# Designs tried in a protein design chat: VHH binders against q84jc2. Part 336

Target 1, 232 residues: q84jc2
Amino acid sequence: MSKMRNLVEEKFLEFYESWVIQLELYLHQLLIAHNNNTMSETELRHLISKLTTHHKAYYTAKWAAIREDVLAFFGSVWLNPLENACSWLTGWKPSMVFRMVDRLRKSRVVLVEAQVKKLEELRVKTKFDEQKIEREMERYQVAMADRKMVELARLGCHVGGESVMVVEAAVRGLSMGLEKMVKAADCVRLKTLKGILDILTPPQCVEFLAAAATFQVQLRRWGNRRHYVTHS
Below, E stands for the ipSAE of ESMFold2; O stands for the ipSAE of OpenDDE; V2 stands for 0.75 times the mean of E and O plus 0.25 times the DockQ between their complexes.

## First folded at step 22 (VHH)

Design gi6 (framework vhh_7z1x_3; at its last look DockQ between E and O 0.82; V2 from the best seeds 0.82)
Fold by ESMFold2, look of step 22:
Structure gi6 (fold): chain B 232 residues (1-232), chain A 125 residues (1-125)
Amino acid sequence: as target 1 above (232 residues)
Amino acid sequence: QVQLVETGGGLVQPGGSLRLSCTASGFTFDDYAMNWVRQAPGKGLEWLSAISTGGGYTSYADSVKGRFTISRDNAKNTLYLQMNSLQPDDTAVYFCAKEIEMWSQEYPGSDFDYWGQGTQVTVSS
């Protein structure tokens, strides 16, 4: 539980470093496409497809890592997120992406009424899906009220009178529940991203993806690689 | 129509090697993560290994780390499992599994939507 280096965490960080470098290259292409207006709709859709494929590659790698050890994604604050119902499982709350959409609407992106309506419907759906996950987190917190798990959560605590097998079984049960909740949250994140890109026009998608990539790159520069950051 | 066909199983002596193949059709193979799973006689399913869409990330169960290597050839729509240092407790039916489409659904509680018929691996004298 201390600051020990986890092999899964280190391997995923190596992947993430490569992934962000490629994202930076795509960001350059997005900025060129945004600034020049020389690209056809077909060329824009191809670039957008490269970005969506890149984001999906992140999540398929994350899920592969989670199958080895989901707790690697919670780090040293594992128990705090589980005890605090406001925690969002290993990433940004899915609905936070709409703050970026709102910022773009106020500054540069002109949306027609049909797009605004569809985006509002998607925002409501995303928040509904978040509430569903929050209810599952609450049920999980009730399961965590088990006396044995509370004792394991204490820093520097040794299991007094309890067997190692009982605590290992409890940890496996906890890991299975956390894995499913993280994957549920990831599906909401990806569905929301896809929904936004389906509603926006290709030039608008380029604007949005550029803003998202810029934010992700800045987050990495702040030393967030140890936190397994997600795209918005 | 999605199909996954495993080949390369057989009988091998302890310490031997086998290479399993899984040929995919009916979907865009390089858009999905792929997995190997096995079922030993009388046992439940055991996840063994996963490979991400671009092949950029691989993961392994503790029981096979260092002995098994997952890989994919997207041009051939084929997933591989190289198995070295085989032991009698590796005896099982080996399945390849396609990961679900993450974009378009609520998480259904299972990571895999399609499986092959499996190939038998038997490690015996």
Scores: ipSAE 0.761, ipTM 0.916, lowest interface PAE 0.9, mean pLDDT 81
Fold by OpenDDE, look of step 22:
Structure gi6 (fold): chain B 232 residues (1-232), chain A 125 residues (1-125)
Amino acid sequence: as target 1 above (232 residues)
Amino acid sequence: QVQLVETGGGLVQPGGSLRLSCTASGFTFDDYAMNWVRQAPGKGLEWLSAISTGGGYTSYADSVKGRFTISRDNAKNTLYLQMNSLQPDDTAVYFCAKEIEMWSQEYPGSDFDYWGQGTQVTVSS
């Protein structure tokens, strides 16, 4: 009853497992830094840089994998059902991170007026970009019932010989569109993240990143317990 | 100034092997994913392979899977493509391409922002 995995799924699963392990290590460091007021700004910036580099590595791997099989990411086998349910276009929804920023403010993080203003501007921009992508995705999904999909549906399970090539071509066409949407979404994610980090002070960045990483790790843990998921 | 320089191309018989190199300068090499792309005569650009930052993940087009291997040496700012079991239809100009900075810009519709001049690979008996 186990879902059959393709090579991309297997490879990315392995990558992601390793990536998450490293994320947990960084989370530990972030928490230490957050609770240690003696760390220098240089040290904090270094830690922030390591985290951003780590995230960059994930997305470069993701984009590499997407070039092989973008469809794998719409049913990500390396994620549990809870993680998948919370996904927007194969990842976290960019606008959700502002909830984390709000949480910082509730934790007595003092933001100056200039920061608040910039964050609001970024929030508005992020929402706009999300909506733009959603409209494009909707347009794409509606358009999926096009000639290629009709052809694919027509072929059905009776695929052989020349028909295989037709099916492959149809799937490639669909995949290309999805790939573009996913990459666009990823850019909005990363721009939003970068924007927030540029507005916050190093101590605030550490707290924000700790909160984000905690949420990600806990979501994974909660989902795994609920669904008894094992990835290794 | 960003510069990518491909080397290692040449003439090889079917079934032969070549190893391409791409030397990068003008940017922090290890901060970016790198790609190999080729263009055969009269055909469009074809993506072949990608390697993530740190080399943690590699991907391949179906056309070269099992035959080509991408790797990188960050200490040398060099990207590699080991090509085995070469066939006549592998004849093309091969380019290394730098991936865009994902953090700064809206997705422009292109995955790459810099290319090398390319190196010619000819597979012929």
Scores: ipSAE 0.890, ipTM 0.960, lowest interface PAE 0.4, mean pLDDT 91
ESMFold2 (binder alone), look of step 22: mean pLDDT 81; pTM 0.816

Design ln1 (framework vhh_8fcz_2; at its last fold request DockQ between E and O 0.75; V2 from the best seeds 0.83)
Fold by ESMFold2, fold request of step 23:
Structure ln1 (fold): chain B 232 residues (1-232), chain A 126 residues (1-126)
Amino acid sequence: as target 1 above (232 residues)
Amino acid sequence: QVQLVESGGGLVQPGGSLRLSCAASGFTFDDNAMSWVRQPPGKGLEWVSGISGSGTQTQYADSVEGRFTIIRDNDKKMVYLQMTSLKTEDTAVYYCARFPYSELWKYIDSGKFDYEGQGTQVTVSS
């Protein structure tokens, strides 16, 4: 199982590397569109659609990997119930995206008061959905830790082929619950992204998407330099 | 210190071909994604094509996909744009461009593109 999870991790990381490289090229498109005051609304909406499609492709690949082995995305979090209760399911909290929205308040592309109000309402809704998922995960984590420890104890007392099959079934049952929670968290992220893009004008969407892409590209570059130095 | 020198432009009939060149100096070339952008008469800058630092991944504007090919040679610090099946709508000044990672937030905040080369004129007319 652990060996299969390692292969799932490697495949997804190769996908992610390619995905971020493509995101950098989309960032060039966004920066030029941000500079160009003469682009039509149709042209801007087409570019915005390409970016949303690219983000959906990320989640499509992630969900395929999660279906194969959700535990590949958690590491040792099952052995630390307190860490798991505070850790978000395989990503940043959905509301973190509002840091990029907050940059728009300082930009030349001003937000009108009606947009600010709608964005704040969306932020509150997103935080409510986060809290709901976090509480459900806490309840599920307690149930999963108890069930896993019982099955491991049974394995220690009844070692054999039948015991291995029971442990595998228990792990699959716990994994299915985790898959549901990861997808729920990702759906909040996608719904929040769509909500932001629906409130913003096309030029504001371009600036927002450029800021988000910049953050992701710089995080990857920063991580690669530290990783390279550590292994050099 | 940083220089981008575009060349290879000219007057071409519709359906013709040109190859643009961009010679780069003054920065670490092979870890920078590069793009071609263009300024049509009376319009703002348009993004045309981009290529990753390694050269393994490319993107094209819909209007040029299938007709233009972006290529890089990291040993010679060159970026090329091979243009075929040219149309009158391709008439523009063409620039090669980069976006240094340390300045990305400045570009976002200002919305201004700083040209690093003089560009090369492409004119497609019958």
Scores: ipSAE 0.809, ipTM 0.947, lowest interface PAE 0.6, mean pLDDT 80
Fold by OpenDDE, fold request of step 23:
Structure ln1 (fold): chain B 232 residues (1-232), chain A 126 residues (1-126)
Amino acid sequence: as target 1 above (232 residues)
Amino acid sequence: QVQLVESGGGLVQPGGSLRLSCAASGFTFDDNAMSWVRQPPGKGLEWVSGISGSGTQTQYADSVEGRFTIIRDNDKKMVYLQMTSLKTEDTAVYYCARFPYSELWKYIDSGKFDYEGQGTQVTVSS
């Protein structure tokens, strides 16, 4: 036990550990489906739906937890250092998935011209949305160094009573801003994922989701080997 | 050397029960989620059920949900599949499967899954 965790951290840790375990089992399904060229489109779509539902469950839980303590997600004690290092605003960077698609294209995935065009459009849009969020986040970060905020922090550290209340209010305000930013980022993630899945054929979706899950699982495994992480 | 040895298959009438066993060796068993997959006649390999390394979490294909139960014994390095209310469509060669983390991309890139066991035949027929 390296550091103290609050209730939100502890609860989400348990959730995430369970969620990742489930993801790994879904990965088994995806890999077998990817191997099976006799599966019907209906069957593939059903599997895809299971995975998308699983991911939606993550964000539902995340957003509930963020409402309680968004700062917990900037520490993310449920992640190892490698996972954290690869995180963009408490999750995967949306534009990263296009690199994954590119990797698959270099292997066996063949996209028709129409798909390529749509993916490019989505990539451009995703990049734009990322930059917009980054600019806004920068604004918040710079604002934290505002003279008034510094003064409030100073007072909060040395004076009680009304000053403490003011500081607490300021911190709450900042937290709300951060929550907004995290949710915005998550929306871009979800939009990007949906966009990709809408462009790809069901077999391609299965392959993409398998790749994504593999990356996530391996990143976790690699990180855990490099750094001791105590998980249940 | 990694070994997965399936057993317990056989001929059974519809509505019957079978219990499949898989003996695992040559790898860290409790660190790996395990699955059962099956190869029906004339069809591709399909996923049946999976269980986490610790055995605390399980998943089932819709076609077997409520009828099959996957369990594991990490001390014995065994994984089991209890099958009940068997149907003719359950007829297949059943394989115990692991998915080594180091080989995951191989499966993705190749589109091939090489099961390690010999499998066990399950035939459901009246």
Scores: ipSAE 0.894, ipTM 0.969, lowest interface PAE 0.5, mean pLDDT 91
ESMFold2, look of step 22: ipSAE 0.805; ipTM 0.940
ESMFold2 (binder alone), look of step 22: mean pLDDT 81; pTM 0.829
OpenDDE, look of step 22: ipSAE 0.888; ipTM 0.967
ESMFold2, fold request of step 23: ipSAE 0.806, 0.808; ipTM 0.938, 0.938
ESMFold2 (binder alone), fold request of step 23: mean pLDDT 81, 81, 81; pTM 0.828, 0.831, 0.831
OpenDDE, fold request of step 23: ipSAE 0.890, 0.894; ipTM 0.970, 0.970

Design ln10 (framework vhh_8fcz_2; at its last look DockQ between E and O 0.72; V2 from the best seeds 0.78)
Fold by ESMFold2, look of step 22:
Structure ln10 (fold): chain B 232 residues (1-232), chain A 126 residues (1-126)
Amino acid sequence: as target 1 above (232 residues)
Amino acid sequence: QVQLVESGGGLVQPGGSLRLSCAASGFTFSDNAMSWVRQPPGKGLEWVSGISGTGTQTQYADSVEGRFTIIRDNDKKMVYLQMTSLKTEDTAVYYCARFPYSQLWKYLDTGKFDYEGQGTQVTVSS
């Protein structure tokens, strides 16, 4: 069981390592573009398009992996679902990207009042969408706890092949529900990212994408150093 | 200390070929993505090409795609840029750069990019 989940997880982790390596190459491009602002609007839009395509490729691969076995992404978190209600479905909370927007406002770029208004509207909408997903996650966790208790009670009453099939069905039901939740969260993440890019000018998009990519690259670097130290 | 030494530049006619070399020392070469960046006369910096630490992934600027090839040799700690079908617009000082893992936030905050080599001049002229 654990080894099967490890195999799907290992395939996605290998994809992710390659994806981050490509992101590093894109980030080097973004840093140069951020540095001089001599690129034409056409060139900036093409670079932004490459980054957008790269991010879509991440979600395409992720959704394929969760369709195979979403539980591979919920190791220790999956084992105690009631305590993990605050866990945000295999990724950052969508509204967290506004820290990168806040960094832009503090950096070399100045946002026009109309942009600030639109970004605040998007932040509110993103938070609203997050709250909807949080409520659905809570309802799902309660429903699964209730089904889990019923199925365990039935196991005690039957003790046989029906009991095993009931447990297997409960696990499949949990997996299907979690897949829906993860995809819903990813859709909010994508809508938020696209919304930000629609509001920002091309040079501002480059700044935002550079900040976001820097965070992702540093997260990989931190994870690699922690893993190495922990296991050595 | 980190050193990147670019070489192989020169004067070449349009349509010609040239191979740039970059010798690296002072860091774990195979752990770092590497890029070529150029500065044409009177213009800002332009990213040209990048290659992953293992050499398995490459990216190219649109203006050089299909004409330039980035290669690395991790045993020799070298990065190369094979240039063909050279155009006058390729005239620039070419720099080898490692991915700046430890200074990413500094670069974002300041917009200042510190290159570690002196560069090599490529001049494409009739």
Scores: ipSAE 0.712, ipTM 0.903, lowest interface PAE 1.1, mean pLDDT 79
Fold by OpenDDE, look of step 22:
Structure ln10 (fold): chain B 232 residues (1-232), chain A 126 residues (1-126)
Amino acid sequence: as target 1 above (232 residues)
Amino acid sequence: QVQLVESGGGLVQPGGSLRLSCAASGFTFSDNAMSWVRQPPGKGLEWVSGISGTGTQTQYADSVEGRFTIIRDNDKKMVYLQMTSLKTEDTAVYYCARFPYSQLWKYLDTGKFDYEGQGTQVTVSS
């Protein structure tokens, strides 16, 4: 289904398309680095830094956009239906990345006991933080059935006069709450990612980032083929 | 059948220039980002530069940034690497590379990159 896009959606769509294309090029770098045992630690760290900077740029853009219209991210017109279906509070579910970590453990990568312990601690913490956010979201969603939201539902798109103020107030209230939830979720994402990268060695980080990028790129491609979505 | 054919390599003095070409066939060219990679003598394969399917995005390794330029012609199914201010450390076999989506995990699992071209030798020497 084709959706009408607002200005925030259009701007972020353009940004995201460009961002994903760049991610694919970084993926090329990561794959080659992963398969090159002659790269120095300095070179690997530099590549990791490039990727982390790339991800930080995404959140910088996202947070700027959600200040204008957080609701745009709950439709996410820049994503295909498959990507959207896999989204948790407008992004990847933090605990999901541990699947990539688990893949490392099953591959040729050897994690020392100290790393395993730290990763498990991080996993538990991440799950706890996710659940906390989910509870808050549930509470928020239940609380949405207040007078303002009921009025919004009653009026629908046929609003005028004083009713417009009520609708606007309702939408603002909703948006403020959602923005808080999204920011909280993003904080957990960033903390989790940082935590993993702090635990892993540079070669392991490269493999982890390569796996994550591969998954993201493939998910997009599979979704696009399935739903005949075209991107720039 | 997918084919990548590199050309344009040769012997050049330090500070000189070369232009590499890659002719691609057997796949939808514009749907694939393309990279140049190189293998120096006695070293592993290293990434040099990449360009998006439409040619609007480019990336470069730090070692070649400002000296090399990657471009593509989707009508001709060609990728180019303009190399300037060549250094002795640029000496390598250069390959044009694509990363098919169906094989991405293979690269991670095997630890081997399966380049499809024969490569072209670039030698920078005084």
Scores: ipSAE 0.886, ipTM 0.966, lowest interface PAE 0.5, mean pLDDT 91
ESMFold2 (binder alone), look of step 22: mean pLDDT 82; pTM 0.843

Design ln2 (framework vhh_8fcz_2; at its last read DockQ between E and O 0.81; V2 from the best seeds 0.85)
Fold by OpenDDE, fold request of step 23:
Structure ln2 (fold): chain B 232 residues (1-232), chain A 126 residues (1-126)
Amino acid sequence: as target 1 above (232 residues)
Amino acid sequence: QVQLVESGGGLVQPGGSLRLSCAASGFTFSDNAMSWVRQPPGKGLEWVSGISGSGTQTQYADSVEGRFTIIRDNDKKMVYLQMTSLKTEDTAVYYCARFPYSQLWKYIDSGKFDYEGQGTQVTVSS
C-alpha cells in the first residue's frame, strides 16, 4: 500500500484477482473430474475447453493492458514477490510446464511411446523458442544504454530540457521492445500449452491442468504467507 | 476437527424444488472456496457448483446452470444450494466439499477425492 499504483495496475489487479478466484473454482472441477472415471470423453473435452477459454481470457486482458502500459507488468503489483521471482517475461516460463508433464510420466498415467516422443520434441522446440526470446530481450535491455543515455548518465541526473526528452524517448523505445517480447513469450506459452493438450488424452489433459492450476494456486499462497500483500 | 454436515435432501417430483444446506466447522470458512458435488446412482462423483470464499463468484455445471443457485453465509459458516426445476437426472447423494490447499496434490496423485460430509440424498421421481 506504500506504492502508488497507476490505473493500469489497478484495473489489472482487480481482473487478476477475479481471474485467479475463477481458476480455483475450475480447479475444483478438474479435481472432481480427475476423480470420476465414468466421465465421457465429451464431458472431459468440454471441461478442458472451459479451462482453455479461461486462460485465453487472461491473455486477452493482459495484451490489452500491455498496450497501455507494459512496464506495469514488470512490477506486477498483483503478484507477490515469490510469484514475481518465478516469472519469466511477465508470466510462467513455458519450459516449466514440462515438469508437470514429467510428473504424469511418473504417475499412474501411461503415456504411449508416440506421446513421449512428441512431448520431447515439443520440449526441445519450446526451449529453443525461449532462448530466442531471451536473446532478443537482452538486445532491448542493452540498447537502453545507448550513446545518449550513457552521456546523460555521465553528466548526472536531469529533470528538464533535452535530457528529459532523451530519457523519455529511450523509455518509449524500451517499452515497445518489451511489449513485443512479452507478446512473443505469451505466444510461446500458448503454443506450448496447446501442444501439450493436443498430445495428451482428455483424462491426461485433466490431470495436467489440475496439476498446473494447483501449482499456480499453491505458489500464490506460499508467497502470500511469506510476504504480506494487500489486494483490492 | 473439520466437519461438513449436509441437509435438506428428500423426495421431490420433477419440476420441484429443494434447498440443501451445509454446515461447516473446524476451519477458516471464509478463506475457502466451497463446492457442491453429487454422486448419481451408478456414476462417479460429479461437480455441481462452486462459490468463492467471499461468495462473490460462482460457477455451475452446465447441467444445472439456470436451475441451481449456490450461496454462502460466512457469518453462519453455511453453504446452500437452491435447486429448482429438478429433473430425474438430478437424483444423487449431494455433498458439500472444500478443497484444502494442503491436500490438493494428494487428490491429484491418488485420483481420489475425499469428501468429508455424510451427504444428503436427493431423489427426483414422479
Scores: ipSAE 0.901, ipTM 0.970, lowest interface PAE 0.5, mean pLDDT 92
Fold by ESMFold2, last read:
Structure ln2 (fold): chain B 232 residues (1-232), chain A 126 residues (1-126)
Amino acid sequence: as target 1 above (232 residues)
Amino acid sequence: QVQLVESGGGLVQPGGSLRLSCAASGFTFSDNAMSWVRQPPGKGLEWVSGISGSGTQTQYADSVEGRFTIIRDNDKKMVYLQMTSLKTEDTAVYYCARFPYSQLWKYIDSGKFDYEGQGTQVTVSS
């Protein structure tokens, strides 16, 4: 604790380290279920539910932390630099998750025509929702620039406590706007994940969740190994 | 060469206890999360329990939670499964398992588990 982080960052670092370790153990469960041809649909749905509950716990913790410090999620101390570089509004980009489905289809997942149609519809909706958030972020940034120009002019004219209060209000406004955009992005992420799991059969859901967890675990391990090797 | 050697199986009556051991060699043991998996007669492989590389976190299948305890000793490169209140349904060949970082996509693409040990038979019967 000698290198100061705020308490939000410290608490979420501990949470995230535990959360990703648990994800790796869930990955073991998914890989064994993927191997086992004799698991019942009920057993598979139970495992899928454990995974969705684990992901929900992440967002529950994240949304609580964002209310205290949304900026912590834009360059997070609990992620390596590679993980941070791959972020879109503090997380995975929703439209990119369909590349994981495409990868599985090239390997061994066979989808029926109805699933392909529903997946295409979801892909289009997800991209639309992404673009809507991106446009709202742009509008927010323009609006904040206009307010900042006015406040900078006032700051130059007001040497005192009111200028500090106005700057503090502008910073709070930025933070509130970012929080709303991050939550909107997270809602698209959760809606996209739920949509995919609703379209896929239980065995396909297990395979998809295993692939998604594998990507996340490998990104973390590769980023850590690259940092170690680069620095020697 | 990577090796996992399971031992400690045997015949036990319902309600009894048994401790399985897994000796690991040929890889950086503390970097690997480990699991116990089992294959009951005539059934596919099922996951039993897992433990993180540091040993700080564990998971258990619902059917064994409260009865089994997974433990690791990184100094001795050992994983254990302490089993109590054994039931007939626990009869299986037990394997310890790891899923190396470099092999994860192989497991996804094949859908096949690569055994690294011979397993140890646990038989729970009167």
Scores: ipSAE 0.841, ipTM 0.951, lowest interface PAE 0.6, mean pLDDT 85
ESMFold2, look of step 22: ipSAE 0.802; ipTM 0.944
ESMFold2 (binder alone), look of step 22: mean pLDDT 82; pTM 0.843
OpenDDE, look of step 22: ipSAE 0.890; ipTM 0.969
ESMFold2, fold request of step 23: ipSAE 0.838, 0.833, 0.796; ipTM 0.950, 0.949, 0.936
ESMFold2 (binder alone), fold request of step 23: mean pLDDT 81, 81, 81; pTM 0.834, 0.835, 0.834
OpenDDE, fold request of step 23: ipSAE 0.892, 0.897; ipTM 0.971, 0.972
ESMFold2, last read: ipSAE 0.758, 0.835; ipTM 0.917, 0.948
ESMFold2 (binder alone), last read: mean pLDDT 81, 81, 81; pTM 0.834, 0.832, 0.835
OpenDDE, last read: ipSAE 0.897, 0.896, 0.897; ipTM 0.972, 0.972, 0.971

